# Designs tried in a protein design chat: VH-VL binders against FAD synthase (ribL). Part 9

Target 1, 153 residues: FAD synthase (ribL), of Halorubrum lacusprofundi (b9lsn4)
Amino acid sequence: MTRVVAQGTFDLLHPGHVHYLEDAATYGDELHAIVARRTNVTHKPAPILCAEQRRDMVAALTAVDEAHLGHPEDVFVPIQRLDPDVIVLGFDQHHDEADIAAALAERGIDCRVERASGRDPRYEDELLSSGDIVDRILKQRGSDCDGAREGQR
Short names: E, the ipSAE of ESMFold2; O, the ipSAE of OpenDDE; V2, 0.75 times the mean of E and O plus 0.25 times the DockQ between their complexes.

## First folded at step 1 (VH-VL)

Design s09 (from s07 with heavy chain T98R G99S Y101G S102T S103Y S104Y W105Y Y106G F107M Y109V; framework fv_disitamab; at its last look DockQ between E and O 0.13; V2 from the best seeds 0.00; counts 0 for: pae E 14.2 > 2, placed apart)
Fold by ESMFold2, look of step 2:
Structure s09 (fold): chain C 153 residues (1-153), chain A 120 residues (1-120), chain B 105 residues (1-105)
Amino acid sequence: as target 1 above (153 residues)
Amino acid sequence: EVQLVQSGAEVKKPGATVKISCKVSGYTFTDYYIHWVQQAPGKGLEWMGRVDPEDGETYYAQKFQDKATITADKSTDTAYMELSSLRSEDTAVYFCARSRGTYYYGMDVWGQGTLVTVSS
Amino acid sequence: DIQMTQSPSSVSASVGDRVTITCRASQGISKWLAWYQQKPGKAPKLLIYAASSLQSGVPSRFSGSGSGTDFTLTISSLQPEDFATYYCQQYNSRTFGGGTKVEIK
């Protein structure tokens, strides 16, 4: 009866994404996740994985009832179609709730705007961002000239 | 250690322009918004606007839309606010402060303030 | 536009007193409200965020409560260093309340 929307890139999935979606699900009865298209990712490097693959991975998460691709040019089109009761923002999102609320009001979308809690690492050496995963990959495998490993005693 | 360090006090005549700097250190500049807040002598705090240092996007309070220009320079980790056509009513202390996008943690670190005095 | 009405404008109190300061929003703002302390000649200091969460390093005598339209900052036992001006700030329209000056009685 209460429809929740979450949105994100969801590139290389990690426990932070799972936590966000699980926390968002607590705000209502069904959780719809909108997976951003490559053309709508502006604050960071383009995602590694195509939108369809990212959507399929998100759809497989227990907390998610449905996953949708975003609109190529207007991120609010799927939000209007879904007509949610609550939109839940990611913990580390740079834009504030007031900006999102203003954009929703401009488009006539009546819903609450909430923000998910953050997740602290639970294990030593746990990576909780796609960027950190990419950095680890590049450090370990992208810097090898001939497959050699640095720093061995 | 997170710090926001503002440029020094300014004395200006009416009609002049002033540009105040806010240099950050101890954190990743593009992870937080930079806000500017006016405090006229003996008055309260008044929010002026903010910039997202990642892409330069700005948002202003209506009162300051034609007065202030807020910018960020990622290469120097410095935000700026320029005030144009100064009048005596613009005499105030101006603060910069950081926040995450939601204000969930509030504006948690502030600059020391920059006094701008506009006098004949 | 969301207006923040802060009251009282000033309060005269003694060390050890309980002090209560109120902010009222003209529309519901959920828990998106912060409280700041400011001493003369200094920058504001964040005390409370998200209506009731205590900022790290702030003494436990400070507490915040409320949601929706009515919010309260409480100092349970006023100390000499607490004589200052206090401001609330609403996040959605980014406005501050008018301030409350806590003075020595």
Scores: ipSAE 0.000, ipTM 0.520, lowest interface PAE 14.2, mean pLDDT 85
Fold by OpenDDE, look of step 2:
Structure s09 (fold): chain C 153 residues (1-153), chain A 120 residues (1-120), chain B 105 residues (1-105)
Amino acid sequence: as target 1 above (153 residues)
Amino acid sequence: EVQLVQSGAEVKKPGATVKISCKVSGYTFTDYYIHWVQQAPGKGLEWMGRVDPEDGETYYAQKFQDKATITADKSTDTAYMELSSLRSEDTAVYFCARSRGTYYYGMDVWGQGTLVTVSS
Amino acid sequence: DIQMTQSPSSVSASVGDRVTITCRASQGISKWLAWYQQKPGKAPKLLIYAASSLQSGVPSRFSGSGSGTDFTLTISSLQPEDFATYYCQQYNSRTFGGGTKVEIK
């Protein structure tokens, strides 16, 4: 049995996340998803949703066999515990495959590192990032919030 | 501007307890860990522990597990460190600092330090 | 616990000199290492993260290298403002090295 690990923030789930996890699932028999904590998120805005909620949503996806919270201090602790055969990085994740491979080797973990493919939009209004979803929300609903505040003054 | 501002110097007797504060500004408090670092006079830096302000989860160096209690108050954007059963060896400057919880970044912003003097 | 051995403990140098500081980990830590500068009476300042990445605002004369157990901080041409104490730190358990004081010759 081949165990696969995928990692990410998975905030405001969108089809990009689904594609990532489905692609990751093709590398083995069992897919485990690790959901990052807020403090572990770098190079992008903090997630809107709490880690537990993000985990629960990821766990509900067909491609995912089990979802886990990331470790608060060391990103490799969950990986060590799961002892996967394959780690699949997201298409746009900043982690270098060689760096991860080296880190795993130093820890005595025999695991290969792969990278999932990207996904193109299938229709014009499809949003494939959490940031774009947030922007869409602000654009469509942000003005409504400002109007409500002006009416209470 | 991102700032960590610590409380002022403290003078305590042996056996006493002291609580120092670290107030943050210029960023979202819950997005970063707050660390505490000890520096005895003329000595090096020693990591004590950290708190995740989002949920209050803490992690300590073994040496300080029974010495330090680290907390965070989201309502005031302030982290605290309490030192108990003070001894002369606890005389030091204590720094707070922030970091992300990844290997890509160190502690990038520091407080100015708080001197704690323990003397009979 | 991961031990960090930093060397030398002190070094005397002149302005313009190349200065090299080393840090050795008791076990492999990949590139999970940072370097800090501290001046007397001041808080430490982050110089390098992830072993070789230069922190924003830090002069290019500072560089970091290494992976696994052996790491190096290099100041290519020492400037007057660089006389300070430098520390390495690993990210696994946040242990610091013992420090290296760079003094004026």
Scores: ipSAE 0.020, ipTM 0.673, lowest interface PAE 5.0, mean pLDDT 90
Fold by ESMFold2-Fast, scan of step 1:
Structure s09 (fold): chain C 153 residues (1-153), chain A 120 residues (1-120), chain B 105 residues (1-105)
Amino acid sequence: as target 1 above (153 residues)
Amino acid sequence: EVQLVQSGAEVKKPGATVKISCKVSGYTFTDYYIHWVQQAPGKGLEWMGRVDPEDGETYYAQKFQDKATITADKSTDTAYMELSSLRSEDTAVYFCARSRGTYYYGMDVWGQGTLVTVSS
Amino acid sequence: DIQMTQSPSSVSASVGDRVTITCRASQGISKWLAWYQQKPGKAPKLLIYAASSLQSGVPSRFSGSGSGTDFTLTISSLQPEDFATYYCQQYNSRTFGGGTKVEIK
């Protein structure tokens, strides 16, 4: 009965994404994930993988009941359509809970805002960010020049 | 340097179609929307619509829904806006502008504008 | 949908004056409003985003405030280069205000 929304970019999947979605799923009976388009990403480098591929990968995860693409102009359009009971923000996401709650209230959306727990690496070499995975690829397989980093968009 | 460069001025007859281009450079085309904005002579700014170059999705202001067609070509990093069935009231400067999709940021880089004159 | 009412429609001011422009939304828009400057014959320039955040490269004499339905752009000490028309824009339906023309005497 309780519908939960999680949201993120989900570029290169890592165990941190899986933990976030598993934690988000504990807040209700069904979990919907909203996957950001490239145009929605402003707080970090643009994702390497296209939005549809990132959505399909997220949709395949056991914790996720449905995955949706974000709306290009208004992040609240999918949220209004889904009519969730809870929105769960990622542990390190830059969105302020108060700012999101205020925006939801102004739009008449009756929804709680929660934040997922973080977790520590479970073993020495566990990578918990897409950026760390890209850096590992560049170090082991590619050029170390600045042009290669710019090309990773 | 980030730039949006628009095609040159057009003079058209009533009933004609016009297609304006907006060539982007200095950034990844698919990372930003391209918006189109109309400004009639001596009047204010009016938002027409936008395209997401990543997938070609468009959204239009209601006034322009049946009038304008907005497209993007990733192979040439160029956005387009086409106006059909031109009337004298379509005489205006048309601007393209980029923005992030997030509701946090505005339109930070604009094209120089294209004057379309419909003679009647 | 959301209508933006801007006032005044024009103002004449001297160099060094404090200029205040207001923008009112027909419904609540939180802080999701930008301000633009347009000089004659030129494209608009982004000044303020998210109601109060100064765009990189914009002089500190420009400031924005407000939330919900009532918003203000302030120029603390008007300079000759500030002759322009100023527009607010809300993010939802992207509606612009009618503009405020600032003329330097």
Scores: ipSAE 0.007, ipTM 0.623, lowest interface PAE 8.8, mean pLDDT 86
ESMFold2 (binder alone), look of step 2: mean pLDDT 92; pTM 0.949

Design s10 (from s07 with heavy chain G99L R100K Y101G S102W S104G W105S; framework fv_disitamab)
Fold by ESMFold2-Fast, scan of step 1:
Structure s10 (fold): chain C 153 residues (1-153), chain A 120 residues (1-120), chain B 105 residues (1-105)
Amino acid sequence: as target 1 above (153 residues)
Amino acid sequence: EVQLVQSGAEVKKPGATVKISCKVSGYTFTDYYIHWVQQAPGKGLEWMGRVDPEDGETYYAQKFQDKATITADKSTDTAYMELSSLRSEDTAVYFCATLKGWSGSYFDYWGQGTLVTVSS
Amino acid sequence: DIQMTQSPSSVSASVGDRVTITCRASQGISKWLAWYQQKPGKAPKLLIYAASSLQSGVPSRFSGSGSGTDFTLTISSLQPEDFATYYCQQYNSRTFGGGTKVEIK
């Protein structure tokens, strides 16, 4: 059995996350997702939702066999625990494949590093980033001054 | 100081069950797998299986899947390996092992070994 | 399962000798191989990981080399405490080689 690991923050879920996990699942027999804690996020703004909730949402996706929280101080601890055959990086993830492969090798983890394909918007108004979703919320619901609320027309 | 301390030698009759313990200290028990390795008298090393102490997940070598049961108790930092329906071919030294480092693929810390003798 | 074949099964050597032990995998394993030393009645001790990385506290006379299917453990100048059995182990399914006993000539 080939074990695949995908890793990300998975704040507000969007079609880009679903595409990433579906693509990652094609590399093996079981897909494990590692969900970053707030303390693990260094290359983008901290996530809005707590790590446990983000993990549970990822775990509910059809492509995912199991979802795990990252380690507070070392992102490689869950990876070494899972001992995967393949790690699939997200299309937009900051990490270079060679850098990740070198870090894994230094840690004695025998694992192939791949990158998922990207996905373009499929229709007008499709949002493919958590940041875009936040921006939309702020414009339509910001600080009570717009008056938009759940159930309003 | 990292230590894995195993329970003492056992002498059992055919058909019996034996349960061996491996108490760990010097690191966070739930951070790394605990593995079990069999060594028959005068023979080499054979990997049996491992447990993840955080959630109790196990994975076994095919040869040991119906013979060994591996468990972990994170409240006492102790891993266990149980052998059922003992026969003479189970006579061996059993080691627990872990890696306090980077990967579960090799072992930098070992228990002292537990000799299990199955004789009538 | 990946099969690991060690040769020789035993070697007789004298203190000061250069000892070479080989390990062959039935399929490619890149550099993902470790070497252990085991003395009678004791647990194995890790010597080398990732084919060539020396474990902390292990004497520099031990070295490992190789990649793919062919691997070598070398003891450059055998000491009295080095008489032991040596095992290779590949990472994928954690398969050990059959062992090489280094004994006094």
Scores: ipSAE 0.007, ipTM 0.509, lowest interface PAE 14.0, mean pLDDT 83

Design s11 (from s07 with heavy chain T98R G99H R100P Y101R S102Y S103G S104D W105Y Y106A Y109I; framework fv_disitamab)
Fold by ESMFold2-Fast, scan of step 1:
Structure s11 (fold): chain C 153 residues (1-153), chain A 120 residues (1-120), chain B 105 residues (1-105)
Amino acid sequence: as target 1 above (153 residues)
Amino acid sequence: EVQLVQSGAEVKKPGATVKISCKVSGYTFTDYYIHWVQQAPGKGLEWMGRVDPEDGETYYAQKFQDKATITADKSTDTAYMELSSLRSEDTAVYFCARHPRYGDYAFDIWGQGTLVTVSS
Amino acid sequence: DIQMTQSPSSVSASVGDRVTITCRASQGISKWLAWYQQKPGKAPKLLIYAASSLQSGVPSRFSGSGSGTDFTLTISSLQPEDFATYYCQQYNSRTFGGGTKVEIK
């Protein structure tokens, strides 16, 4: 039995998240997702949704066997507990596979590091980023969005 | 042995505040969330909210958002649930329960319950 | 919020009977449901997690099945200590079913 781990923030689910998790699942028999807490997200704006709700949404996806919350101070704690065979990084993740593998080895975690494939939008107006979804909400539902729907006709 | 031990029964007047404790032992406090569940006399179980003892993050059921305050104290391995502005309909047994941070959501260990009676 | 409907609300049974309790979710919850047993004056006890996984120390006469919206708890041969109220709980918003009281016939 091959155990795979995927990790992300998963704030507002979009097809990019689904693609990432489906691709990660192809690396083994069992896929576990680790959902980052707000304290784990230091290089991006804080997620809109609380960590447990984001975990619940990820857990509901067909590709995911179990979803877990990250540790507030050490992102490798859940990984060590799960003892995976493979960790799959997201396509846009800026971490080098070798650097992640070295960090895992330093913590006594012996697993393979792979990277998921990316995908292009499948249709016009498909959003593949939580940030893009938030931006769309602000444009359409912010204080100056009065009468936005009238433009449809 | 893993156990959650709650404080004793309370009798309060309408408008009062009550604070119930849940002291844990036999495991690492920060590895589990602590939940609170209300059970009115002769009625079923109703989830109120939970706290993450590691960072104090809370999440509440909408019904209890302005009624209950849930906290955790890592120095004493104790979780708390405070009810404000008590009314007769708050009369109930209150349970604490844990679920693991890294694993299944089910509540595997429960406290014995604390009866709160609100009488005029 | 996800609503959980249990049926029946009560059932009268004899020792040795097969007892079946049903739980229906108002929307799909995959396998993310637990079953608890509560005896009068006591805290609930976890019986089944993730719809069908038996908790350690729980007798094998208890079993759970189902996925999506329809779930079942079965007691294959009721024992005297099994007269209790049983609750399902879904994981997403933690909602409990209304309970099923298993009473002596």
Scores: ipSAE 0.007, ipTM 0.531, lowest interface PAE 13.1, mean pLDDT 85

Design s12 (from s07 with heavy chain G99E R100G Y101R S102K S103Y W105Y Y106G F107L; framework fv_disitamab)
Fold by ESMFold2-Fast, scan of step 1:
Structure s12 (fold): chain C 153 residues (1-153), chain A 120 residues (1-120), chain B 105 residues (1-105)
Amino acid sequence: as target 1 above (153 residues)
Amino acid sequence: EVQLVQSGAEVKKPGATVKISCKVSGYTFTDYYIHWVQQAPGKGLEWMGRVDPEDGETYYAQKFQDKATITADKSTDTAYMELSSLRSEDTAVYFCATEGRKYSYGLDYWGQGTLVTVSS
Amino acid sequence: DIQMTQSPSSVSASVGDRVTITCRASQGISKWLAWYQQKPGKAPKLLIYAASSLQSGVPSRFSGSGSGTDFTLTISSLQPEDFATYYCQQYNSRTFGGGTKVEIK
């Protein structure tokens, strides 16, 4: 049995997330996803949705066998518990494959590290990032308050 | 069973308008775009445009922006493609097509095609 | 607008032959390419989606490969029912290739 782990923030699901998880699932028989908590996210804005809701949405996807919350203090705790054969990083994730492999080896985890393929927009107006979705919401639905410069008002 | 059934062949004079229908069955009409594809006699396939049946949003290939109008009617599960100001070069078979299934990523299901002949 | 170039425009082959058809995109399209088969007087039929995934009900002698800009459709052992025209299509601007006619030698 080959166990695969995918990991990410998965805020505001978009087709890029689905592609990543489907691609990750091709590396083995069983796919587990680890969903980052807000405390695990240091290189980008904090996610809009709470970790448990993001975990539940990921768990509902056909490609995912199980979804897990990340550990607030140590991102390797759930990985060590799952003892995977393969970890598949997202195409645009900050992590270096070699750095992750070295960290896993130091913790006694025998696992190979792969990177998922990228995904270009497949059709018109397809959004492939949570940031782009947030930007579009703000442009189309954001409020404009002339008094915003005076925080007390 | 997914089916796309198109209206029958049309013969039109130059300057006329033609409207072709594509009736969908076997899946939820609003779940997938309906695409239209042109094939001139002896030539290849050309994508014309698509409609989102949920809200009527359309997108056209640049060549067809001023020529084709694509619409959808949720009450009858039918998509339409209208060609205005017909010219002889519009003579072609027109196909409707849809993805029809989750994760297919291609055009899984096609109508049988409608031949439009423009002649004086 | 992404341009799709198919080669060859036609190929003459015999039953049992291995046939390869290529498709080149003018810019990177990852794996977002489909292959279709069309017989005279009929609607196209989807064979391969996402560059290499075989559509349900399509014989295993058909296979697709490639990513980025260069793609190939292979028919490992041509059968009488395979004489047809084949088209690639990319998913972005939905452009089709010019087609490849596979005809009897």
Scores: ipSAE 0.000, ipTM 0.502, lowest interface PAE 16.2, mean pLDDT 84

Design t01 (framework fv_tarlatamab_arm2)
Fold by ESMFold2-Fast, scan of step 1:
Structure t01 (fold): chain C 153 residues (1-153), chain A 124 residues (1-124), chain B 109 residues (1-109)
Amino acid sequence: as target 1 above (153 residues)
Amino acid sequence: EVQLVESGGGLVQPGGSLKLSCAASGFTFSSYAMNWVRQAPGKGLEWVARIRSKANSYATYYADSVKDRFTISRDDSKNTAYLQMNNLKTEDTAVYYCTRHGSYYDSSGYFDYWGQGTLVTVSS
Amino acid sequence: QTVVTQEPSLTVSPGGTVTLTCGSSTGAVTSGYYPNWVQQKPGQAPRGLIGSTSNKHSGTPARFSGSLLGGKAALTLSGVQPEDEAEYYCLLYYGGAWVFGGGTKLTVL
């Protein structure tokens, strides 16, 4: 039995999240997802949806066997509890796989660190990022704060 | 009137460093993604780096050819974008252009306004 | 690695119509690639023409139009003028990063 862990914020679920989780699931027999709490997000915009709702949405995906909330103070606590064989990083994450593996090993977690593949849009106007979805919502339903560059009214 | 003015280019030896600046005026700088694009003498355009707006967490992206050597940043209070270039190679010799996306959301729109470019020459 | 492909060169007569195309090694180009077109004349900085497949920059002449054609992005010039002789580049969006095509040299004669 190989246990895989994926982690992220998973706000405004989009096909990029689904691809990441599907790719992560290919590395083993059981995929667990760890969903970050709002308190874990310190240097980027806070997620729109609460952690429990984001967890429940992730848990509903076919690729995910179980979804867990992150620990408010230490992101490694649920990882240690799950004791995975593989951790799969997202395609766009800025971390080197070897460096993450070394940090995990120092905490007694001796697992492989892999990176998910990226993918390009598969059909017309497919959105693959939460930021792009927010931008689209603001364009279609919000104020045009900076003029009509693209007919943003 | 929208203007983008690059500065900081020059002659540098292989292994050296340079920091480019792009001073913006005539628009709400903080609402736009900013890009660096380069062009080697007699060659085509090559996208180098992108930094998104604050609404998108200042997310940064790099071409594989410059990853780990170049760092894009911005200072919205000064309406300026930067490109810190480290460990320069002769193949980094190019005119470096600053350009913006022309849309409220910075993942679409167009590369409407470009600066005049600043020449970086990496040579002994 | 991802490659964006354009015709290396095209020739058109003044007043004629020409279509430049832009393809991706990853598959059919759809609007989700946010195709952009820029024009560059020798010794000059690039100039934006079209974004998001078909959205024209305010300074772009009416004779230029963008579309999707046969799984590729397309730039069409109708009633071509001598000053349209230039290098034309397309850009496609890959979830954060942009990739340029190799450029098409348009000769007007």
Scores: ipSAE 0.000, ipTM 0.466, lowest interface PAE 19.5, mean pLDDT 82

Design t02 (framework fv_tarlatamab_arm2)
Fold by ESMFold2-Fast, scan of step 1:
Structure t02 (fold): chain C 153 residues (1-153), chain A 121 residues (1-121), chain B 109 residues (1-109)
Amino acid sequence: as target 1 above (153 residues)
Amino acid sequence: EVQLVESGGGLVQPGGSLKLSCAASGFTFSSYAMNWVRQAPGKGLEWVARIRSKANSYATYYADSVKDRFTISRDDSKNTAYLQMNNLKTEDTAVYYCTRQGYSSGWYDYWGQGTLVTVSS
Amino acid sequence: QTVVTQEPSLTVSPGGTVTLTCGSSTGAVTSGYYPNWVQQKPGQAPRGLIGSTSNKHSGTPARFSGSLLGGKAALTLSGVQPEDEAEYYCLLYYGGAWVFGGGTKLTVL
């Protein structure tokens, strides 16, 4: 059997996450997802939802056989434990396939690194990023701080 | 059919500049990392520079021999990669090749025919 | 300075078997170095043969194979043909940068 690993933050699930995991699953027989903890996220704003909730939501998706929490200090610890045959990166993830494969080889893991395909919106106004969802919430539901000031001089 | 065509080579004096172009066709250019590799007359191949795809934030890498003098770039709308060469030295004289980098399908699978850069006084 | 080492020259008879190796000054070569093999004939541009240790490029003849052997990357030719006489280069990956070996001149006679 071929074991596949996908990884990400998976904050505020959107169709882009579902596409990524479904595409990743096509690379093998068993898909495991690794969900980053808040302390693992350094290149973007911290996730809104706690890691356990994000893990549980990912685990509920049909394409995912098992979901795991990342290690706070070392992103490769769960990967070493799972010993995958393939790691699939998300379409927009900044990690280089060759850099990750080299790091895995240094740890004795013989693993192929692939990248998932992207997708276009299926509907007008479909949101495919957690950041866009947060921005939409703030614009449509954020506090109005432009009220008239009390008093003047 | 995959094709890579280099252009922009020529004769230049030490301290001069040249900009090489690599026109790509027959594949989804934006999905591949692109590399420049050179070969001095009668010598072996030497890797020069690499630029990754948008998925890898267009990250760039350079051989120590050309760092701070050469700049690799790309224009995905034109399916073209570039190598801007500044402060050229006589030891930069070489045929410059453009090559694409796949991830698991073949890596340095396709090469252009090369363009000659001659740096002489 | 990282150095990638290849045999400078090797000779093989037509129909014979020959193995070229590619070593790194940093230690044993593993799959994480993405060993690539490139062929160059006189007056021609290089041609990709093997990528990622053993992944054969389309158009590469069946007689060519790639592997890891004794802490080095290896390119094996079985049933060598006269047209296989060429320079063969390996290149290895070092965290973003690539480094070429010095090349092996394969003579078929």
Scores: ipSAE 0.000, ipTM 0.497, lowest interface PAE 15.3, mean pLDDT 83

Design t03 (framework fv_tarlatamab_arm2)
Fold by ESMFold2-Fast, scan of step 1:
Structure t03 (fold): chain C 153 residues (1-153), chain A 123 residues (1-123), chain B 109 residues (1-109)
Amino acid sequence: as target 1 above (153 residues)
Amino acid sequence: EVQLVESGGGLVQPGGSLKLSCAASGFTFSSYAMNWVRQAPGKGLEWVARIRSKANSYATYYADSVKDRFTISRDDSKNTAYLQMNNLKTEDTAVYYCTREGSGSYWGPFDYWGQGTLVTVSS
Amino acid sequence: QTVVTQEPSLTVSPGGTVTLTCGSSTGAVTSGYYPNWVQQKPGQAPRGLIGSTSNKHSGTPARFSGSLLGGKAALTLSGVQPEDEAEYYCLLYYGGAWVFGGGTKLTVL
């Protein structure tokens, strides 16, 4: 039985997240996803949705067997508990595989580090990042004249 | 509208130094990783150095052939990338190109390239 | 030690289909290598075509496509035009650094 771990923030689910989790699932028999808490997110804006909601959305995906919340202070705590055979990094995660493998080894975690394939846009205007979705919302709904009130039934 | 213009190339003796500049316009320079790529006369392309954006702490990377001799840097306030080349060798003779690394959540191509600047290292 | 290998030369007739490949000495090429394809015509600066396996630059003609094929990155030209005669370089990502292949000279005749 091969256990796979995927990790991410998973704010505002988009096809890139679905592709990542589907690709990660191909590496083993069961896929566990770890969903980052707000306190785990530095170097970028805090996620819009709360961690529990993001976890529940990820847990509902067919490719995911279980979804877990990250640890507030130590991102490796859930990974040690799950004891995976493989960790699959997201396509857009520019963490060095060797650096992550070294950090895992220091904690006694013996597993492979793989990277998921990227997803090509499959139709015009497909959004593959949460930041792009937020930008679209602000441009279309960030003023009194958002146009959303037109075309009501 | 996107433009990259290299400058600073020229003739230099072995052991000498040159500083190349890459002036960027037509895009939000500070959001992109920048690369230097060279091509020796009659040979293929060789990647030289990379500098990431501020969001990635300006991390730098170098080809083994230039490590410890070349330094890549950037000044976002001037929309300019630099390549400081020290202890130049004859094998560093090449046209040096500045190129932008594609943006977005999925990495795009090395999409825009400058015209290049010639560096000749000879006795 | 790391070497990126391309076919040195390929020939295709106008209107034909040709596939160029890009392999790594470290093993099978996956999307995690972020394969890029660059075109260079004689006396000109290089031009970006495709990045991240199959993501096209906005100026890349529809006849070009990128993929993974048999453990290698692949660039396919369908309905080749005379102006496609050029050197084609691939480059692969290795933990922060990029490595170019030796280039493929595509002759259209």
Scores: ipSAE 0.000, ipTM 0.505, lowest interface PAE 15.0, mean pLDDT 83

